VHH binders against o59646. Designs and how they scored, part 16

Target 1, 363 residues: o59646
Amino acid sequence: MKNPKFTENQKEIEKEEFEFLQKLNFIIKESLELFNTNLKNSMKFINYITLPIIMASIESKSFNPFSEIIEKHIAFILNSKMNSLGYKFLPLGYSSDLTYENDNSIIHIDIKTANLENPSDFKDTVPLGINQSSYPGVLDCKIRGKNIKADCKKIKVYPNIPTTYNNKLTITNALLFIYPDYKEIIDEIREDYIAIRELISINLKDILTPIEGSLEEFLNYKPSNEKKRLEPILDNIVRGYFIHDKLRHEFSENVEKDLEEFEKKIIGIAKKLKEREIKPVAILSISIPNGELAPHYDDEIVSGKSWGSSFRYHYKKSGNSVFKGLDNKASRAVFLHINKEYLPVLKKYFDPITVYELTEKRL

## First folded at step 7 (VHH)

Design k24 (framework vhh_nb_b201)
Fold by ESMFold2-Fast, scan of step 7:
Structure k24 (fold): chain B 363 residues (1-363), chain A 124 residues (1-124)
Amino acid sequence: as target 1 above (363 residues)
Amino acid sequence: QVQLQESGGGLVQAGGSLRLSCAASGFTFSSYAMGWYRQAPGKEREFVATIYSGGSTYYADSVKGRFTISRDNAKNTVYLQMNSLKPEDTAVYYCAAWSTYTYSGDTLTEYDYWGQGTQVTVSS
């Protein structure tokens, strides 16, 4: 792709990234209570948390219900606020979580969650799919950090997101929500969702099959798709379930007992999660380098992940190469929110801790 | 008015144990993270352990495996069980309560409270 203006003018790229960061910071701070209380106290909690757990029990055994539920919840809240930032949805068919445009730029937002107990997921790197980055890089041929074969070589990554589109600069942001371990909550719900999976796959499969298409649609839901909205998909799933409940009198005694157990497990999970205080430790914004800025980073800023379709971006190495003018404290990775109770552990992994300041400007 | 009152400090020989308590009043205890910090003579205050409002715990590397933090929300009290004490653990131990830490304009808004401290002295 040929656009000399964007390729040669790094200040223009940095200005667009900084303006987006300023707007994002404002929205995140205004929405903190929605992130904190919606999971705990909202009626949406039952629909958005309970249904993803059911779906995880049907779909992939590798699916992490806790992480996926939280990411979908964050995406829903953020998506509802993007119009106030002057952005319009842009359904480009990419596998990115959220894509928007304004008059000057296209914004790709990739929502990530990390467990505070696993610093390898947040202290130095963020995992990215090739569809979630404009940065060309290199992947190692590794599974869980080990080489697959002796003849396996590093694989060059070609980004699936264009660096420019319709003469608009593309910027990419990884929005990382760090949560406490919440192992107790995960352990409490694990048995119930396993039981739900068994009930669905063994005893209730034929009864729940009519809603299968809606479940698949929800699992593949992209918030950037303007034709698709989360609420109608969830309504279809819930409606399908209650249609089957209305037909309970036509079911055998065993099916009625299994449906009653299924219902009790769903409500039990929702109640356990609703009564817990689920809130982020910190929210970190990571501006991922547009491919136009690659010459300003060292070769170590990208490394392999377990699968060839993903890589890790070493954001601490690149941060100081792009943003300048914050009293020599400029960074592409900045905290938008910190829960002070976790500040001691964050200081162990971030020294210094760079917090975004609304009064700082680059002109 | 918010109050944090530490107790349980004292003199103990190396290898011994102490249990510190911190009684809290004046705020919704169950909504706050509770932590322990310590300050040795001539040094800055350092982190020891925290227990979050959700029950998760985190420890400084120097005390991990020796100290255990716990809380009793019914009693509005946080505890620090200190085992296998070393002379290097000698310090004034402070109880702290935290909530949201956010940035607004030019300043950070902090919601934290500190106790008066309790002396722990470990002799060899």
Scores: ipSAE 0.005, ipTM 0.173, lowest interface PAE 11.9, mean pLDDT 62

Design k25 (framework vhh_nb_b201)
Fold by ESMFold2-Fast, scan of step 7:
Structure k25 (fold): chain B 363 residues (1-363), chain A 124 residues (1-124)
Amino acid sequence: as target 1 above (363 residues)
Amino acid sequence: QVQLQESGGGLVQAGGSLRLSCAASGFTFSDYAMGWYRQAPGKEREFVATIYSGGDTYYADSVKGRFTISRDNAKNTVYLQMNSLKPEDTAVYYCAAWGTFTYGSDTTYEYDYWGQGTQVTVSS
């Protein structure tokens, strides 16, 4: 903490951030069961999220479709709830996952997922781009572990998002979902993934070319862009991968058999995912301070990730006082949900949990 | 230690009004969002209204325009003013508190608190 004195304007900023936290807490609590990866009854989730993400993962050579599926699922649920809280969708050119406004503020929500087995992804910091918050960032002067210049310590970078726009405060929240290790689920479908990749590269390559543009649109789709509707893009992708029986008579017998195997394997993956119910271990709300609050925090709450356009926000070093006085030992990260089954593991990474004897009624 | 105690329920005729109160103790009331839920016989518990720490409110569509939620931080009490009551509003009404704020030299994690409920019966 460099300067403990808040102006009246900075107190109003902190108050607005706190009010959003309470609203977010309410919708997360009320929608908790929806954040389970419960694919058993969600035909739309299977057809319009799971299958396109799997196909996009194959084409982009990404090997982790599960994290992409879960991030899109979370974004879909939150999109359906924000209007109920008095927020209007706001299509801005920024790289936030979800952008909304009310009478007082513009809200940027950055959705993040982490695997419980990879604590470096969640225990101390979150990575942020300079176009995701109004807080000033810092770039590291290192490339591949070496300083670019002998006298260079830090390079300050200013965000693309202003602290205030049209007299509305900009608020950034990184919403972090920690999930159990999903490697076993990936392993269960791995053989089908490999077979699909081989079918595409060897036998079906020419058939799938017409959907390439729609697949690229889906990969670059942001839920906050209202001008880009998902349904037409997903319909083009689904139709491209599932050729109707009426058209199959035009294919050679071998191509038709390979297409049938391809469809069977895609459906098989969807069914295996549909039979799973993956619950979050914990949900963290990380309130990134509005840039007007920067004078009250130590420089150490931000650090360079590497030479590039992103930095790390050290949420355990940021105070969260909301007019109760700033405590630089506290964190602006708050648990909205903890699955008590995972408390022993979480206590390894979150010190506040280790200092209390937690009971079911206390947590 | 933490207690939420509802009062003000009772029997009223259709078109009438009731004011529910929920007295809170054992936590810093002003830091919590407060809400009301109801459960009718044979149905699942449903949301009615909430008021956030800063005073913003949100209502279920079924009660919007008829019910008003308010709070008095000096008395640690949240209220639900129910006007133009209908027989379909008959339910047990529950007070709830939401708080996940970190503060002080130690981080304090709180869970949701619920009252024991108060019966509202609207006769036709």
Scores: ipSAE 0.006, ipTM 0.443, lowest interface PAE 9.3, mean pLDDT 68

Design k26 (framework vhh_nb_b201)
Fold by ESMFold2-Fast, scan of step 7:
Structure k26 (fold): chain B 363 residues (1-363), chain A 122 residues (1-122)
Amino acid sequence: as target 1 above (363 residues)
Amino acid sequence: QVQLQESGGGLVQAGGSLRLSCAASGFTFSSYAMGWYRQAPGKEREFVATIYSGGSTYYADSVKGRFTISRDNAKNTVYLQMNSLKPEDTAVYYCAAWGKYLSGDTSEYDYWGQGTQVTVSS
């Protein structure tokens, strides 16, 4: 874009953002197979992470138990690769999933997962904390109720993260993994977990004394409550499970049979999850522009509906603009991976589909 | 249109050095990431090194500390300085410019050179 003209400093900022995109593209492509097998260690996951999450999902039916597991797996893979690129993990109190630094920049990576059956979670925007980027947000000051209409002028909100800190540029990237609907897998294991809960509550309650309080909390846990409180409950449940597995030879014959049934069901669920490989449909990189670039974008590309609500980045508004000052014209929102089986479905929401190339490519 | 031409390969004894060059044409070189891959007989192609448009570099663990990648934007050329060569470094070395993916569990660059043979004797 010639109007407004980019300054030389703004061109250098975009060049730095693009260099990170090149690095991210390389990591994703070289590590793609690792994401294709994200549940290969499902047996370990069930024993310490997934069991409470799956049970909470069963009770609430509004929570996706695998999003947390997939997000942690992605974070683990990315962290190892980022260190190899000379980025140092930075343990900051920001809302970003992963924060790193090198000699030139501070990188904020926010890992997003979305289900292909819920296009509102991926097709136009991604959630963005105002404290995850240097880009100013706009509050949509329109209040509508059955008996009230109030419109006020849109309010610009400035982030607490500066565009530069100690001569390092702030770079923000939302990395979005779109997965196929795995409701069939959830439905398949749901009845097994209900049976496990009933087995524990009816037949094993009296012998699980070390974890009895935690089992009650677990069975009554709702995902809308504080997930942070699950960690002690998880630790106690896992500990109790392994303690009784180790000591089961000391139990009566009937209790031993119930423990064997419990173990078989847990192992059976782990096998089902391991045998059903969940592959990403697509991986999309969304580069949120540094705040110094704001004059070249609409004020509403980062917006929230009310004070205290989550802001959203409208990446399709930015995706129609390529990085300014770069010869290759790389888009800010670009696919790093597409599973061709899902191309017809993706074209319903992304027309055109922009793929990362040496030059911009549209499918 | 687009061409990547490798040179500098050859025969060398263990502990020796070689410098590979890759001359690029047909695209805006300074904006692109450049990399080196290698393929030993009977093995899959493996990553060796990359250099990004801004000049930062990334190396495979097997070559880190021994190989150095660099670029000269004025000459549209990327280099791989290979020191302390080992027999296991014997392979055809390919220059690549970053580009197109293949959907699924593999990805490839759009622009590849024809390769240059490096043979390290014991």
Scores: ipSAE 0.000, ipTM 0.345, lowest interface PAE 11.3, mean pLDDT 69

Design k27 (framework vhh_nb_b201)
Fold by ESMFold2-Fast, scan of step 7:
Structure k27 (fold): chain B 363 residues (1-363), chain A 121 residues (1-121)
Amino acid sequence: as target 1 above (363 residues)
Amino acid sequence: QVQLQESGGGLVQAGGSLRLSCAASGFTFSSYYMGWYRQAPGKEREFVATIYSGGSTWYADSVKGRFTISRDNAKNTVYLQMNSLKPEDTAVYYCAAWGTYRDYLTSYDYWGQGTQVTVSS
């Protein structure tokens, strides 16, 4: 295998990464209060957007129902601000959560969420799909849902995102939101979710017939450790409920009673979430050197996942080995926000923390 | 609708050559990596070769130096050129497509129906 250690464009890549970091830092600092307010408001009230996301998170056995809500609010903020900073949104639709371009580069932003109680999700690595970077991946001879039973050697599979596209550098940034542990909340609302599912399948099926296709998908869905989008299915179910609720005077007393129980359960979920602190512990920006990762598999900067076609980027190792940081001004992992109440915990995992701080002296 | 359709299989004498083709439709071919697998009677399916959108290739040790995988993005087709065929190469050959989605942490796979290759001694 040809595996070059450095590319001709390394310094140009680092310059573009640092320029983007400065602009991202500006956006986050200017928009944090708006983000926190929008997130809090979305959690205070049940609606057609928040409830399907929460229920899909429970169904997928996720420990954090806020990840997709956070992604949507950040996407809104970034789309509102990036144009004023010289970046145009690109609907490439395959490589990342959000893609933007300027004259020199294409920026892929991958939004991540982690629980403070699970340091393995944020302390040293960030997970990426191979199509979210120009890294050539190595995976077991297992295909999603299938086992190709041979003498199972690692298969080298290359991503489809190049180091350049249309003569512009491609840059990947992981934007990581660390939140307090939400496991207890998820465990509490899971019982309400089960009650909702039972009411739908047993008592409300006939009156939700207009969304029957989605209802059958929902009833037959078997959750797995794989993240799947259930939002469209659950959104249609929730919409169907509220449409029928408005016309409840045409229903029998038994149906009306079941609709009231359903409403009580979904309101119960919203109330439990409203009572919790939803501010991030920290927001971390991790700059991923697209195209430069291929020679570093042996350096343990990249490691594969057991189910294939994804890898973990060890961002603390990258900044300390072949890359001296971003244009010698910043670490590849940089805090854009720190909640001071959690500073002692953060110092435990980021020591010395000043390495990961973007200060006026480094701007 | 995703379709992978193999062709070019047949009967060949040991030492001969065959070229397999896989015509793809229903997805953005140029952004997917493509591969070939084979399954002999009574045996498990085994990896043969892979090629990604940029042209990089990897081969199983048993076929390295004899088989060549290639692609034509303009025709949405992947090829497997098989030279110096041996009776041990007798198998049904399957085309596969690999890609990743935002909602998934693993490659998603599509498979063709297979094409029979028989190598006589």
Scores: ipSAE 0.000, ipTM 0.097, lowest interface PAE 23.7, mean pLDDT 66

Design k28 (framework vhh_nb_b201)
Fold by ESMFold2-Fast, scan of step 7:
Formats: sequence, structure tokens, C-alpha cells
Structure k28 (fold): chain B 363 residues (1-363), chain A 122 residues (1-122)
Amino acid sequence: as target 1 above (363 residues)
Amino acid sequence: QVQLQESGGGLVQAGGSLRLSCAASGFTFSSYAMGWYRQAPGKEREFVATIYSGGSTYYADSVKGRFTISRDNAKNTVYLQMNSLKPEDTAVYYCAAWGTWTSGDLTTYDYWGQGTQVTVSS
């Protein structure tokens, strides 16, 4: 298929996309300082929520250990604002966790984070999971065999959110946060994490097993098997630690020493994290055309990602096609926030005139 | 090139009403979200109301039910009808425009007016 399929509701959808973009812009600008403060405060202290996420990131060798934390906090902020804008949370059970409706539309919001050192995740495309881009009945990536990436590359993921549902227009927006590389923080805490893991697996295994199955699941976790998240497993282990903290004095001298070392390592990680300020480099809103993406594997507006349970939406290329929006712009992405400190880096990946004009306009 | 010019401010008694106007030029008015912010002496600027390109509105809790924002695309003007005014509504009111692309579809920006003083006496 060479040409995009034209939808009956395209102009109405684009109008609703543009109006939602304006609402989203307001929410993000008004909430940015609150978001930064809340996220910084969350990172000052290691707790049962943040520790599992950080440990999961280290275990998976991810370049952005804070993506889940950032996504959770943004989701919280959006939820607090959406009702005031006339949107009601819709527990649709499909696609994204953030689905809302008003009188005219159903809105799917996919919160994404990208590492500044991995431009393939932000400069021209946004990665979208099958679960964030599809209603039931879609062809899922079939994982059959030992190499998930090889198997999934042979089977296309098809985005299939329809243009209408229950007599309302559907719109999908990817909210992309670009962050600086936090690899140095992970490298700084890696030794402490290794010590923690060894204490759990060798010295404290029997003590931290009151949470049924969690330690065994953690020790046997293999990221290549299923898309099972590690955070719930680590959360159970951390909860086990806190549950047994009050009984520490009843353990043998060697166990007490190991628990003290465990606490010392956790405190060490918390101290290293609290010295870092978490601020986005840039925030982009990307309007994704529902009902039109499946045929666009042929013209590369959609392409496979290296992990086959997701695809890439090429938002710059998309904007130069039939998907122009109401103001006839080439891209379907808009900057909602730019940290001017990172302007030289952003100029490498985005049109220099566009970035320069935004900087002058914001002063 | 872009200009936002506020008018309609003044002195009013508590319980009274005022209508603020903001005349816009230098951009495609109908494509922009328009809003009102206010700043009392010694305080930070706070959000009051916005109206989006499609006509949807959103209000701060402190003014909800008392203020009404509207727009006239033929006149390139946004209005703020302020009813049941209270002394705590005393502030400089600023008109703002945002939510469209300035070039190459990858930018958004904020434009601000010069402000208009509203004083509500007890």
C-alpha cells in the first residue's frame, strides 16, 4: 500500500487532537514545577516503591532507571487535572492505562521517556507497545522460541485503535519526556546493588522469604522470558525486609551484621540519589493517527522496533504525508517544554530554526 | 509582530462586575488557546481561566462559577466576564496566547500582554 487510507472523520479527529494538544500544553506548563519538586522529593529517600524500580533497571542494564518513576508521577499529575478539563477516567481495559473521555472523544495518553544518549527513541520516532496502540483482536507479536527479538521481527505488530468507539472519536497522544543520561548514577550504585543482591541470595535468603514466592521469582528472573516486570517481585522482597526489621534483634550475630550492612547499602544508594535533580531536557506531545497506521509499514511511517512487541511511529515523516493536522504542519509533534541548557544538543536532532524560535518566544 | 492589548480594568466595589478584553494581532487568533492570569502585589502570577481553539473552557477553583471566559474570532478578541468580585480578586490581569506552532511544527510558545489593573474595594 503506497498511499495512506483517508478516513471519513479525519478533519474532526485532527480538530479534537489540536484542542487536546492545547489543553495538554496548559497542564504540563502549569504542573512542571510541581512535578519537578515532587519527583526530586521522591528520589531523596529510597522506599519500597523506588528501590524495586531502581534494582529492576540495574538488573536489566537499562540506561534510564527512572522511566517508571517518572511515568507514574506524570500519570498522577494528569489524573488530578483531567477531571477539571471535563474528562472522565475510562477503565477501558485496552491500550493505555491513561484513557479518558469527554462528550466528543476518547483520549488515550501514552507516557514515554527517552534517554538523551539514545536519539533513536526521540529524534524522529516514538516507540509504542502493542498494549498502548491496540484494542482486542489485533495481531500480537508471537513469541515462540528462544530468541524473542528474532521471532518478533518476523511478525508485524499492527496498531488498530479505531477512529471511533461507542459513537465518540478516538485520539491517541504520546507524551514523550527526554531526560539526561543517568548512567553515571547507576554506575555509582552498582557495587552497592551487587552487595545487596549477594546478601539477599546468600546470607539473608531464609530471612527474607516470608513474602511467598517473591525471592525465588527474583533470583530466577530472566528479562528475555516474557515481558514480566521485575518491580512487583522486588517490591515483595523489600516489604519482607521491612516486615522483619522489628525482629532483627532476635537473629544470630552474623545475621544482625548482614542486616546492618543491607541497611547501610540502602542508605548509601538513597544519599547518592538525593544529590541529583531530575528535570526533563524536553517534553514533546505527539499526536498519533488512529485507524490509519497499519498500512504504513509499507511507506515506513511505522517500522518495527528491535524488541518485537513494539513498533516505531515516525512522527516527522508522518507529518509530511496525509497526516498534517489542521494547521498544515509537517510534523505531528509539538514541544511543550524545552530546557534551554540543552539547546545545543537538541539542535543536533531537531530543525535548528524551530528550536531557536521557541527559545526567543519563551523569553 | 504579535501584540496582546488588555482593557477593561478599573476600580469596582465588592459584589460588582467587570469585563476584561484582550485584542490580539500578528497571529492566526482562531488557532490559539487564549487565557487569563493574574498577579497580586508580592505574589506569584496565578492562572485564572483559559479558552481553547474549539471553545472549551477551564477555570481556576477560586473563580469557578463567578468568571466566564469567551472569545470572538471575528474580532480577534478574548473576554473575561468577572462577576461577584471579591477583594482577593485585586490584581494585575494578564492576557496570554499559546498552543500553536510558530515554524516547522516542532515548537510552541507563550505570548503575554502588558496587563490591566483590577481593584476590588471592600
Scores: ipSAE 0.005, ipTM 0.404, lowest interface PAE 11.3, mean pLDDT 66

Design k29 (framework vhh_nb_b201)
Fold by ESMFold2-Fast, scan of step 7:
Structure k29 (fold): chain B 363 residues (1-363), chain A 122 residues (1-122)
Amino acid sequence: as target 1 above (363 residues)
Amino acid sequence: QVQLQESGGGLVQAGGSLRLSCAASGFTFSSYAMGWYRQAPGKEREFVATIYSGGSTYYADSVKGRFTISRDNAKNTVYLQMNSLKPEDTAVYYCAAWGEYTISGRTEYDYWGQGTQVTVSS
């Protein structure tokens, strides 16, 4: 450990957090073109990221696959970049989207997407998972039934991640990607997902099994290149679902037709995503104070009504928008990218001077 | 008026060393991450090294172990010490500054220097 008494020195802790914000700034800028073009170009995202998400969305009936696709796409690229910075992925990390460590730190990154048409999701708060909320005192909770349901009184809450764990400093960041209204694309692919769900529930469920395991195992999965090719696109799709070449030749004619329709729908979704110019309006990094840092910010920087309900981190509260020990002007919420085309909308919700200055030929 | 001024480039024999300097003005230097990029003729711009406000560093694989980036906040200057130079290190080297972009009254931007030519003869 670099400093086993990080919790005794707020300035040292905040210096490490601020340095990590700068690292995120660097890798996001280096990856921005990759984030944008891969949704158009890479069949790899369809085979290794998109297909398991589609299957999970169909099975769970979440019908929010586009947001999940973007989040997993970003996670895939970020994982590679974090590795190059000397951070190792932790497969047993918390409920955050991604957890990494090096010799001195444990990094928690939560990837968020927001629709520009829903300002409540980005203008002053970000939603938190339960693991990101802490309760310094005992909650007054009622547990109901055998399918655990808890009802807790509103209390003051703080981030659940301790400042140090296993002698390493913990750092928590939310990466918020604000996108234009993509409802038209969602509406188009939702119908295709429903059609796919019907096909799977009837005939294909036992044949098409998504890749399961840790995120690192999923990202590093390599289908056998020695498998007999069925068809170029179909072969790539079925490899992601642990299907054997022998099974295809034993399919009934009805299963063959259903598999053809499944392939057509998946290719249709991929084409719609690739043809769209899906670029972020803005990218925001939000550094969430952990453990002993949290009480040094304004009261109730995290809000919540009951256990298991929605929790939110209030990153624009007057006391928590600035690092306390480093620089009175250094903010915990940082724009990493602003798309100038959306300037008129952004200035309604963010400091106009900051938005105007940032977009004036400076990126 | 933000300005980055590079110096220290020139002609050097393979196996030799050069020290590049980049003097910054017009912004709060200590709050910025500083970096070096290079562009060889006919190639795209390539990342070389960066140093963050806290002092930690990161290097491209092609230069790791040979180049060292450092900074002097009192002089508003970032340095690139280049050792064991190879002909493939021949490029125009650019100094750049990356800052934190804030919502609450502080704004930082990317800035680039004019570049300095490094030529390594075989």
Scores: ipSAE 0.084, ipTM 0.562, lowest interface PAE 6.4, mean pLDDT 65

Design k3 (framework vhh_nb_b201)
Fold by ESMFold2-Fast, scan of step 7:
Structure k3 (fold): chain B 363 residues (1-363), chain A 121 residues (1-121)
Amino acid sequence: as target 1 above (363 residues)
Amino acid sequence: QVQLQESGGGLVQAGGSLRLSCAASGFTFSSYWMGWYRQAPGKEREFVATIYSGGSTYYADSVKGRFTISRDNAKNTVYLQMNSLKPEDTAVYYCAAWGSYRSYLTGYDYWGQGTQVTVSS
């Protein structure tokens, strides 16, 4: 509290954090069933929203497509609800998974998933990368002994979202979904995923693109030479997404065989996931301090020795005011949802467990 | 001491309207979030509507488009305008106040005693 400005900003930020937390709580409760992934929902999010991300993951040689599919499914549902709460999507590069603004604030939501079998990923810390904690800005630097102002759009020297930007308060929230161990599901589809990766990495990456623009255009897309091999699960939207007829004729006869194999593998995955429903064990909202209020950024992150940092958080355990007795600059977490079937396991790491509602429920 | 006092409940015919009021005292009303909940006989207490300190509102799906929550900070009062009432809206309606970020000492929710709303078919 060396600077009175920080104290005043903290009060305003806490008000905005609390207001956002309640709005987030209502979205989660209202949309809880929509956060359950099932075959039909998963296929639409894979084909319409997540396939470009799977392709990017393949380009980077990443190997966790299911986690990404779940995260993008969550993002899609949240995005559909945020507008109803007066938030507009704000495309800020290098900041977070989702960024929104209203009249008072800019809100950064970093969607995180954790496996119940890996408690280090959820027990008391949340990972946050430099890209998820940096804003474009002007940075003073010295080149050849001269002071030069450079526009730092990728990474700041201090990986930090400022407390205010364009006269709006900034808040950062990590939304953590804890899932049961879905390794068996990943293992079951692994061979089909590897085959898809190889097909996309060879020839299909240039033709597997969504029809961008209007939803009506996307819905009315009908591949000229495609059999209904993606039935019964995939409708005209999904089929139009996978096969871009405009580019098909520009490639060799091998493209037709690769597309047929791709469809076969997608149908295989869909069939294996047909009876699977993946429900979150718990959902946590973690408020992460920005700018001058972020004491958890250290010199090692700034020096580039880490891709980011794991932030310790404190979760609300009692009927105290939110985070009473905690450092106001510390990351703070509350449960928005608990699947009671997993309560005994969760109590090994969190006890007591309280669910944040307009009325707090101690479980 | 914090007090929330509901009023405006009663018997009304299906398709009718009713306005509930909740008068608050003992805290800085304008900085608190206000909400309405209801509890039907033999059921758990369920959320109806909330109005945030900044004036934003949120409604349960079951009442959206029929109920309107509002507040008057000068009178320390929150209102629930209920239109197109249905027999399934029959419940005891409770007012609640929440302001944990600004409440260093208490950190818990305040509830009124409730007001009965009965919608006859």
Scores: ipSAE 0.000, ipTM 0.256, lowest interface PAE 12.5, mean pLDDT 63

